# Designs tried in a protein design chat: VH-VL binders against Putative dimethyl sulfoxide reductase iron-sulfur subunit B (dmsB). Part 12

Target 1, 262 residues: Putative dimethyl sulfoxide reductase iron-sulfur subunit B (dmsB), of Halobacterium salinarum (q9hr73)
Amino acid sequence: MTNYGLVIDQERCIGCQSCSLTCKQENNVPMGQFWNRVLTQGGDHVDTPSGDYPEGGDGGTLEMTYQPTACQHCENAPCVKVCPVNATYTRDDGIVEIDYDKCMGCRYCMAACPYNARVFNWDEPEHRPEDGTGDVAERPQGVVEKCTFCSHRVEDGLDPACVVNCPADARIFGDLDDDDSTVSKYIAEYDTHQLLDEKGTDPSTYYINGEMSPGRPWKSKKLESELDDDEAAKAARRRSGSVENGYDVTPHVPAETAGGDD

## First folded at step 1 (VH-VL)

Design i10 (from i01 with heavy chain E99D G100Y Y101E Y102G D103W F104L W105S S106K G107D P108A Y111I; framework fv_imsidolimab)
Fold by ESMFold2-Fast, scan of step 1:
Structure i10 (fold): chain C 262 residues (1-262), chain A 122 residues (1-122), chain B 112 residues (1-112)
Amino acid sequence: as target 1 above (262 residues)
Amino acid sequence: QVQLVQSGAEVKKPGASVKVSCKASGYTFTSYYMHWVRQAPRQGLEWMGIINPSGGSTRLNQKFKDRVTMTRDTSTSTVYMELSSLRSEDTAVYYCARDYEGWLSKDAFDIWGQGTLVTVSS
Amino acid sequence: DIVMTQTPLSLSVTPGQPASISCKSSQSLLHSDGKTYLYWYLHKPGQPPQLLIYEVSNRFSGVPDRFSGSGSGTDFTLKISRVEAEDVGVYYCMQSIQLPLTFGGGTKVEIK
């Protein structure tokens, strides 16, 4: 059986927040809410005495690591265990989902989530055409929401929007139970980390901090490279038919939910 | 068993083209890169290029410019190397070779085809 | 292009004696990832080439422990502690840090 997971390569991530903005457009997420946040994690920080900014990162600029953080889709999910009405549940494919019809708005799942990955919809969402399309479902009120691994895309054979539209190719999505999948090979061959591993939630999201990543000049991490270690993963990414300048530009509307039902 | 089986020997006239095939079996074809390497008589090994069987992307040795083309057919797990505008200097044994340890490669050629002799006669 | 220079061109070895082959690159093969992209192959008569050593010193599966690789930067050595009849062939070093991938000129090993 499928078991979806995500690898985020922090050495490739440039902190541009395209994944957060693409997620908002794809899922019609309202102003002020984020299902996917790009957190800044720092190394050494050196302030210049005169207030001058360094020209480069070599002599006095903080070297930053970026950590995109959304729902981790945990196998041992505390949010599932605390839900009194079983609205939060784990699908057979490993995706943690919320049944909005059952959600009573108690927010116990938010308190139980160590990743701060959940939001609550207090007010009626205000959406603009620029933030999504008229064919994308409106967000429900009075319920908790979070990253869904773009289950509406995945069910139709497409990868999550944040994966296909990452300009740095820093995200690899696939079936963790398929040893031949790119995501499984990355987890097996590179030094991968899970966020807050000590809490025992067993995330399905893994992070690479680059120690074992291939980085040869001609197999570089550059998006425009003709040959990259991830070239096949990039080429094999499941994209919509609406691609401009390498990006999926139209949010995906599943056949069964066309017209904004879900 | 993992193996690479190449097409048979060919004799060509100067100016012709040749297309050598390399059929893979015993592993997931799209999970490994494939390289082409040649050896002219009494000379050393010379790298020609690499193909990613999953997407079909290639990187070629500039020495061959637009004379060499590498393609693949995923339905038959076969990689092809076509060399055009043949010259006597192109007489060589041509090998396909699999990139070690899968797609996240070490560029170490762990499995090689048996070789295809291409003779370009005057 | 990175130029790979092998010495000697040929080597005749008395059975059971050691052999040493040198490989020098025109620039460092050490990458920023901490790995050195240097490989050794053996081409036996009538057979396709075979991988012996990857990433300077790692013996490929099935390769006898009498083979060892060492070196750093631009200077590399392949050693055979005791040469046997089945070790006859042409040995090639290869770099993969930069395209095009380049091989050394080869060292022919023969039994005396």
Scores: ipSAE 0.006, ipTM 0.413, lowest interface PAE 10.0, mean pLDDT 78

Design p00 (framework fv_pasotuxizumab)
Fold by ESMFold2-Fast, scan of step 1:
Structure p00 (fold): chain C 262 residues (1-262), chain A 121 residues (1-121), chain B 107 residues (1-107)
Amino acid sequence: as target 1 above (262 residues)
Amino acid sequence: QVQLVESGGGLVKPGESLRLSCAASGFTFSDYYMYWVRQAPGKGLEWVAIISSSGSTIYYSDIIKGRFTISRDNAKNSLYLQMNSLKAEDTAVYYCAKEGYKYGLGAFDYWGQGTLVTVSS
Amino acid sequence: DIQMTQSPSSLSASVGDRVTITCKASQGISNYVAWYQQKPGQAPKSLIYAASSLQSDVPSRFSGSASGTDFTLTISSVQSEDFATYYCQQYNSYPLTFGGGTKLEIK
């Protein structure tokens, strides 16, 4: 009974955009589209790291808080309810998925999503000038797309690319229904929040933000259970091979599609 | 029916401050994202700021970032724009606008009548 | 910033004419486009959202369409109350940006 979820520790997040850039490379997301955006709380949407900061509500300068935002993989997902052909559905493991063969391009799910997490592929996908993968599937045309929690990686026992390549370790992924999982321990230990919880969508993505929980102080440090984790066990959830500067920029190709000449 | 009524505009000198208000009625104010949009005399529309239904998500145009603050009081059905360090370029009619959906998609369904802000030496 | 290039800047028409106003995005914005009508001295009125969906109480003579980064607003048979300035707006990415406007004038 796996129920995948994500904790984003906003106090660790440094706004470096690695999660957005890694997602685009891992999933071959076209130019001009983002499945994961890094938003500035109280300020502008930031696609590229910059030094611009908003002022606070009292006229003063606030400390910058970043809010990475993608599909929340909601348990009570409006996008699932409005799909007239059931192309958008919730998997048994909690991942909200789109069956591209069923999607007719009506985009009702985009209007229903309170997180603006969905994009539409009009004609031919546009790619960054630096497209250098070659082994990642081209995005389908005429359909809606969004963050998949990197289901192709997760199905092979790896964490999502945005989790693996976060230099601040601000993302914790795992099974919400396993009380012993790291993600469940974070939710139990820290005061976590769901985006737009008043909408009743019940997201599977949770945020740690001390400003929204003044009655429950916490420290931006790894759980003691994480510090004692076997590094070999952690490696089993990540890509194998060498990682330069903490970034594994090579997209994961599932075994069924990798090098399949025969 | 839905009504949005702006107030607080006027003539000010560069460097001064103004606070705009928008009184909402005819809908459940706390369910909707709200916006400020401005229009300089004889010019087109320019987005200023957005605030989510709860007030937790806020975005600003770079042109006014660090000078303007959007806020809301759901108990009073009111939206505000605190404008500091005003410049001549801020001269415009300021409109309060309501999100067209409960989901904060950035398209508007209702607009207020607007309030004129003139920044002149 | 996503630039919305609206054309023409002005257009003359007679009652009963079919008119088309175009709006081009500088990059992909999906269908996140809205259209607004503004009469002199008045606040804008919402016409279309999601590129092609009509707002409630908007006459069926108004329609929107999309092709890649090109968006169009069509009035199938112009009526006297339609002479106004029209604006497109993208809401795919922040900052929200508007087209420069198209003034529909009596011929």
Scores: ipSAE 0.000, ipTM 0.400, lowest interface PAE 16.8, mean pLDDT 77

Design p01 (framework fv_pasotuxizumab)
Fold by ESMFold2-Fast, scan of step 1:
Structure p01 (fold): chain C 262 residues (1-262), chain A 122 residues (1-122), chain B 107 residues (1-107)
Amino acid sequence: as target 1 above (262 residues)
Amino acid sequence: QVQLVESGGGLVKPGESLRLSCAASGFTFSDYYMSWVRQAPGKGLEWVAYISSSGSTIYYSDIIKGRFTISRDNAKNSLYLQMNSLKAEDTAVYYCARDRGYYDSSGYFDYWGQGTLVTVSS
Amino acid sequence: DIQMTQSPSSLSASVGDRVTITCRASQGISNYLAWYQQKPGQAPKSLIYAASSLQSDVPSRFSGSASGTDFTLTISSVQSEDFATYYCQQYNSYPLTFGGGTKLEIK
């Protein structure tokens, strides 16, 4: 049995927001809404990408830890329990989905979600200004939405868009019940944590390397000035973000949907 | 069971081109970084090229840089090595290798294919 | 480039012997060091990663250790199937580099 999950490496995350932008492009998320937010530890949304600030006139080196936050796809999801019409449900593969035909817009699930991962579509969503294609579905009005783990991509054997287009390679997606999967190996090897684990929701999203303390006994921490040419190039690419690097962000359209709808 | 099967090797003349393929099965190919490693007859192992799981990060050995191109097709579970301007010194068994490292500690290979022989001779 | 120097290039042993082969890095690589075994006509097989971590299904007679830039692979009691060529490899930085190999031969 498949049980999808995600590992986010906070040491590799540079706060560039490529995951948020890619998610919006892939899922046609309206202006002003985010399914995937990049937060600093402490809870503030970050608009300017930066993993580590250079030592400057303030006399200090500033290290920032970023915490990308979306729907955690909880095994014990409060949003599922409070839905009076059973619109929010958990799939057999662990993905928490919303049946938009059943959603009545009461927003009880938003209040129940400790991660603030859900948005409500008050107005009819608008098409992306830079996308001339009609292939990406317009978002429904009057319903609650959230991260789907890109189930339309996953069902076709592809990783979620935010995973594929992360320039820092800070995201690993896969089957948590397959001991040979990369995501399972990371969870076994690293000291993982789940957001708000005291709430008992049992997230399918895990974080590693979120602490400043050395978390890996055999890996030395290097400043950019101490990296060799290949490592320095990699660090520079991580800082530039996916927008500047021209990553392919073309949305995936399933075969059953392409050309089938107006 | 993890399997990597190389193909495309053969006898070619100096200056010609050849494309190697590696078919992966038994694991989620798109989760893994991949490399090509070669071994000249009777000699040691030499790393050729690396590609990240998404295909966005690529590294080459200086000896083949500009002549060889590594690529992957995750939808087809396949890794490729396009070899141009082949030289006698490129004669070797070419191995497809799966990288089990963790992001910035990538570069260690847990599974290897059986190899495909490339002979460059006039 | 990081140079990996293996010694000796060949070593003779009898079944039951304890053998040690060494690998020296030209600069610090922390524990980003792997060991591979290769038999004639076959692909390499992974033995050890992170200098001392044993791959699944590799016999416990194999072990690895590190001291600064010096690394060792030890076989506590050589068996007949262990006669092969062994390679070390650093993965601290690109380009990835291998040692020249150590051939373990029957005395």
Scores: ipSAE 0.000, ipTM 0.385, lowest interface PAE 17.6, mean pLDDT 76

Design p02 (framework fv_pasotuxizumab)
Fold by ESMFold2-Fast, scan of step 1:
Structure p02 (fold): chain C 262 residues (1-262), chain A 124 residues (1-124), chain B 107 residues (1-107)
Amino acid sequence: as target 1 above (262 residues)
Amino acid sequence: QVQLVESGGGLVKPGESLRLSCAASGFTFSDYYMSWVRQAPGKGLEWVAYISSSGSTIYYSDIIKGRFTISRDNAKNSLYLQMNSLKAEDTAVYYCARGPYDFWSGYSDAFDIWGQGTLVTVSS
Amino acid sequence: DIQMTQSPSSLSASVGDRVTITCRASQGISNYLAWYQQKPGQAPKSLIYAASSLQSDVPSRFSGSASGTDFTLTISSVQSEDFATYYCQQYNSYPLTFGGGTKLEIK
């Protein structure tokens, strides 16, 4: 009945990459890899700095769109279809996962993914002392990995780390099959788009873009129904009180007893 | 302009059933979570149940667990509470309230609109 | 369940007095706290939501503040129509819980 999905509001996205860095911290992602990348989509004239300019070049129109891109958690996922050992599969809640015990490292799923959302762990994962205490799962060697929609958080009723820690509130997560969910209301209110929808993969990630959403201003206005207090509005999108300085910097570790979660 | 009007209260015996209704007007009913809150004579407020805008998400207080059913009809702008196996402890004024969550961010201004209440008395 | 401890249970004041009612949550609820006013025989009336946001039809003498898990409702200058019972309520997490109420009486 549950079908998890994500809306990314590109007009609100400021390209700060907090989502990518938070994902690495939350999921203990190895150095040199990213499960979420923020892609730059330039305007008609992207600035190309010249070495001749002391201050760098600014080549004209600086209207840029940022496109955070991770696993789209497709309903018709080609990565699932090509896996010879059924290691890549779709959960009943719509999350596309990899069973690392079954993954043989053939990388057919990487070639099949049109979003380049998958990474491969050739060597033992490398971590520095600042990467944390190891309270989250270690990344396995010889397998393919990708965004999990933070299933370890979602199973405990929390939003994905990249959603909670987006300073621009550009990410909305929830149950696409619940018409009352915030994510469903965004999809109903705004013209949303899926990446490479012509490929027929049927992504569970939707994008709001001023260019492709008729009638919406290029620089998105906050919703009229949003609270005047920005802190209260951000708190409404956070499921737990474990945030500090406006960001949840502590990885979520499932436990038999939840610290303050009743 | 915005109004909630409850009906269906009355005197019933322990073990009997009763259905409460709440008629909403002056706002887009389907944009709001709706709740039932009760208050026993001379006591404080106690939350009973809430139902999401579409009716797909429902939560109940453990006190009425398994005995009460909340439902809504968005086409009729109406909220309902089916009360089964009533006990003397269920005697209270039952209020229909809008919220606590609304359309956009998922949170409204809590229970911003209340009905006048309907009295349910469970006694022999 | 999040317990909302409201104090005092009752207090007496004269018109023109400044009164403060307190509410403490047993755990963090951010700013998801509301205050309601109830007069005998009437439904509760919403005064404040999000800990400090005043409802549009409520007089400015009412204000709310938050400090951690401690919340206060202040009436800067009590008027005759303010004598009522006041309730706090958290709406951060299920189940929703109310404070026990504070009865404001004429001195």
Scores: ipSAE 0.000, ipTM 0.411, lowest interface PAE 15.5, mean pLDDT 76

Design p03 (framework fv_pasotuxizumab)
Fold by ESMFold2-Fast, scan of step 1:
Structure p03 (fold): chain C 262 residues (1-262), chain A 123 residues (1-123), chain B 107 residues (1-107)
Amino acid sequence: as target 1 above (262 residues)
Amino acid sequence: QVQLVESGGGLVKPGESLRLSCAASGFTFSDYYMSWVRQAPGKGLEWVAYISSSGSTIYYSDIIKGRFTISRDNAKNSLYLQMNSLKAEDTAVYYCAREGRITMVRGVPFDYWGQGTLVTVSS
Amino acid sequence: DIQMTQSPSSLSASVGDRVTITCRASQGISNYLAWYQQKPGQAPKSLIYAASSLQSDVPSRFSGSASGTDFTLTISSVQSEDFATYYCQQYNSYPLTFGGGTKLEIK
């Protein structure tokens, strides 16, 4: 059975925020909220409490490693266990979803999530035509929301928007139960880790955190299967129908909610 | 049966530090969210800090953020508040309080409170 | 942050009187509102949760109600032990916020 997961290659990630902005565009996330945040993880920086500084340094040389963080889609999810109305649940494909019709807005799931991955919609979500999200549904009021792995896209055979539009190719999405999938090959070939694995939540999101060193070639830790730029393999990056300059710029509308043909 | 017992309060000078402890008994401590709430003499209740049952999620009042640190040790059934850079305005009785979680009965905020420990910051 | 405005700040009553204390949230909190009683020198005691649900050991003369963002604590017939300070608290979002308190005093 399909078991969706994500690998984030921190050695490739350049911190450009495209994943956060693309997620907002694809999912019509209101101003002031983010389903995906890009955190600065590494640093010998003066504003980092208890940080170590290089020997003879004068305030730290910044060695930045970025940590994109959203819902981890945990197999043993605390947010599912605390929901008194079972609005938060785990799908058969591993995606942790919220049934908005059942959500009472109690927010216990937010307190239970160790990744701070959930937001709450206090008022009607802001939506502006200038943001270019006119064909995407408005977000519901009075409920908790989070990253959905773009389930509306993956149900139609597309990759999540943050995966497709990552300019650094730092995100690999697929079926963790398929040993031949690219995501499974990355987990097998690289030392991956889960955020806060001591908490026992068993995330479906994995991170590659290599040491950044001066002189390393860009994208030096590619799988051997990725060294051949087969055009068919590039085309297999699942996009919606609207693309500009290589980016998927139009939010995907699920087939069942489209106007339909008569 | 349920008990929360605070300790560690006392008289300190501005700029000094104190560590408060709260010993929990009579319930499964690791299942409950915990908070610290304070009350200045003759004043109202003010929420200070929150920590989830696992310790992974922590929220602070903006008034003490960066100066106070909440933590817990589930193996010892204990909650802590490390208070640094204390100010005269931090003078208050500090209460340890338990929040409910799963049901409406257990989802009761601050259903049990400790007796409080007095922190005085002067001179 | 959600602001909780509590009124009145003080209230005088005689034993047997009906008293009403009001609390207003600056935004929607559904029914995630609690009421606490605090006697001098003591820790607060939980009275009501979810706006209207009475704690199991609390006398039935206490009741809570909600209308939109307005919440009310009512004591149907004040007893001598009820002279205390009462606080409302929202627990719908962090930071958690309390009302300013209402001191119930004997006339």
Scores: ipSAE 0.000, ipTM 0.372, lowest interface PAE 21.0, mean pLDDT 76

Design p04 (from p01 with heavy chain R100K G101R Y102W Y103L D104Q S105L S106P G107Y; framework fv_pasotuxizumab)
Fold by ESMFold2-Fast, scan of step 1:
Structure p04 (fold): chain C 262 residues (1-262), chain A 122 residues (1-122), chain B 107 residues (1-107)
Amino acid sequence: as target 1 above (262 residues)
Amino acid sequence: QVQLVESGGGLVKPGESLRLSCAASGFTFSDYYMSWVRQAPGKGLEWVAYISSSGSTIYYSDIIKGRFTISRDNAKNSLYLQMNSLKAEDTAVYYCARDKRWLQLPYYFDYWGQGTLVTVSS
Amino acid sequence: DIQMTQSPSSLSASVGDRVTITCRASQGISNYLAWYQQKPGQAPKSLIYAASSLQSDVPSRFSGSASGTDFTLTISSVQSEDFATYYCQQYNSYPLTFGGGTKLEIK
């Protein structure tokens, strides 16, 4: 079956927030809520003294890194497992949906989501005419909501609004089970990262040119020669598509070094 | 039991330097982002700086940029704040705070130290 | 920077009263909002995160809600130990910003 996924290129992302605003307009998201956030980490406006102090970039100056973050559409989604009424479910095409008619507002799914990707509609949503697209209904009260991969658009053969309207072309969407798809080719060509892959949620959102595992910087622009043995083994597993029980595992087999050559 | 203990505060003159320390215990320090938050006498809370779990990513408030440096030593379970070119406006209680995240996204502070007072006066 | 405007600056109440403290964000922060309680001479204590999620050791009389960019902290029946200063904090983006605080005073 089709298995939708998303690749985000953090090096191309310029932090313009267009994806967040486009998502609000397309999905009629209430004022004060966002289904897609663009997070900032580091700062070139911050002085880092040279010498003994920690360095975040060349010459001791930190670079700004952007991380667009929304629902990861996990294959092994904790939010689906904890829903007592099966309102949160995984579609055959990999999209994680919420059946608003079944949602009772318990918010167990919010506590279970390690990505903080869910919002709760306490009061009647505030909307201005220009915030709606006209083809998406006003948001319901008393339910949890999140990014849907614009399933209404995808069902019509269109890409999600945040993909189409990214000025930096930093987003690639498609069928992960089709080896000829653009998204699959990007995953095969680049060293990809999934947010919190040690949690075993198996996200359908992949990041390139950035490192987002706990304890790691959000930017991962190391040359292969700069990787240590653990980093090189992890990168090799990603390129091969290998996953060790859904989380990061250091190989028990000692790494072999090439004698006399790179 | 999670515990954060600040030290290094005191009375200094304008233009001088001071180094604050925060000793962490009861949790795996190297897994957590850490922040410094300050509070001037009779005023509200003001975020100063954060440092990632590995120490590779650091972010500062514009109010102290170029003057303060945050650092950490994971082998010693310690967080530091080097404060240079101190001004009267830097007079505050400085809190060490743990960023409750098991993910790389911005988060709230689940544990705070009791604070250390820094007074900058001639 | 996201500005957090907290109101009122001070509030007087009697034990058993229902009190509401409001916090307004200058722009959308979804539900990435926390509430802290600070008693004189003490460090802040986390009460609520994700706008409405109560910390496990915090009494059920405390609750949080969100409506657009407006957030409220409600104490359904004030107890003597609740007289303190309350702060909201957004954690949607850096720099992290706090509200100016609301001092809950005994009548």
Scores: ipSAE 0.000, ipTM 0.406, lowest interface PAE 16.6, mean pLDDT 76

Design p05 (from p01 with heavy chain D99E R100L Y102I Y103A D104V S105A S106G G107T; framework fv_pasotuxizumab)
Fold by ESMFold2-Fast, scan of step 1:
Structure p05 (fold): chain C 262 residues (1-262), chain A 122 residues (1-122), chain B 107 residues (1-107)
Amino acid sequence: as target 1 above (262 residues)
Amino acid sequence: QVQLVESGGGLVKPGESLRLSCAASGFTFSDYYMSWVRQAPGKGLEWVAYISSSGSTIYYSDIIKGRFTISRDNAKNSLYLQMNSLKAEDTAVYYCARELGIAVAGTYFDYWGQGTLVTVSS
Amino acid sequence: DIQMTQSPSSLSASVGDRVTITCRASQGISNYLAWYQQKPGQAPKSLIYAASSLQSDVPSRFSGSASGTDFTLTISSVQSEDFATYYCQQYNSYPLTFGGGTKLEIK
C-alpha cells in the first residue's frame, strides 16, 4: 500500500554536500564512489564538502542552482527490466533494490540507468583507513550498488539519512499514495518535475522548480500545515543528535509500515 | 522533431559586433538549458557560453568573457549570442546546443543546430 | 579547467574492423562523459552519455567504457557511415571541455 518517494526542494538546497556525506557514512560507501551527488546547474559539479565555488566573473552570475541526484527509484525502471538474473527488483513499496546474492556483475543495469545512479564494486576497491564508521559492514564486492532510500532506516520508521541530516531541510520523504503525507502535500502545492521525464521511467523523486523565473517567488515556503508541527520536528531532530545543525526544520513524516518487521 | 536553426553569421572586420540567433522548435524550449559551442575551421569543438532554462544563470568561457553575451527569449523560442569586439581568433562555425533544463548525469548536448559561420577578417 | 586528452588524433580502418578511441580526464569526472560523432560539414551527433549509455537510435556496435579517468569509445565492426571525427566531452563541471578529436579514416 505504501509508495515511497522523495521531494527535493532546489530553492532551499544550499549545496553543502551534507546529503552526500551522510549517505556515505550511513551506508559505508567506499572512497571514490557516491550514491548521491550534488550537481550544479550554473557552475562546477560538487561531490564532497563544499569548498570554493567558481563565481561568475564579468559575464557570469553568482547564483548556483543545486541538483542532488541519486537513484530515482523509478516505477518503470529500465535497470529492473535488463537484469538477466532478476537481482534488481522493485519492492511493493516502490523502492528499487538489488539482491547482492543474485547480482553477477554484468553491469547491464548501469548502462540502462539514464541517471548514472549505479556504481560497481570492483573486486579490490581501495579503502582508506578512515573510510567507513566501523559499525557498518564493508560493501559487497563484484556487485552493483546504488541509493536504497535507506530501506534499513525506513523499515524502522525513520527517514533516510540524507533527509534527516539536510541542514536546509530541502528533502521531504514519505508515502506518495497518502494524500495527507508531507511529501504528497509538497507535490500538490508546488510545481514539481521529474528528471528526464521524457524517458518514461516514472521516477519516485520529484524536484521543486530548479530555475528562478521573472515574477515567481524565488524561494519555496513551508506548507502552512507544517508550521504547527515545527516543535515536534525540532524535538525529533534533537533526539537523533541533529542539535548541532541549527537550520530551519521541515517536519518529516515517518515511513509507514505495510506490515513486516513492524 | 527537435530542430535548432542558427542564423546571423557572416563576414565582419576585427572590432565589429555580430548577433547570432538560434530558433528552436519541436520541444518546450523553456524547459531546457542551452549552450553555444564553436568550431574554428579544421579545428575541434570549444564551449562558449551557457544559459539556464529561465535565463537567470549564465556562465562564459574565459576566452570570450566580457565580449560576448548569451540571452534567450522563451516566448519566441529563441537563443541569442551578442558578440562584441570580435577578433580574428573568433572565426568559427557557431552551434547552438540543447541540454535538459535540469542538469542530470544522463544529459549533455543531445541536439545540435546546423551551425552558422562567423568570419572575422581584415 | 578539466583537460580532456584524446588519442589517437587520427586512425585508419577498414569496414569490419574493431576500433578503439581513448579519452583521458586531467581529474576525476565520475562517468559524466559524452561521445559525439561529426561528419564533414555537419553538426555533431550525440552517441554516448554517462560514459557507457547509448543514445536511442545509435547502433549497438558503438559502446563506451570507463576506468578511473580513462574512457574509451569502441566500434566493434566499423561500417562505411562510421568514418567521421569523434569527440569526447566532460560535463562534470564548467567550463565544459572537449577532447581534441579523433578522425576515423578509411584505409
Scores: ipSAE 0.000, ipTM 0.400, lowest interface PAE 16.2, mean pLDDT 76

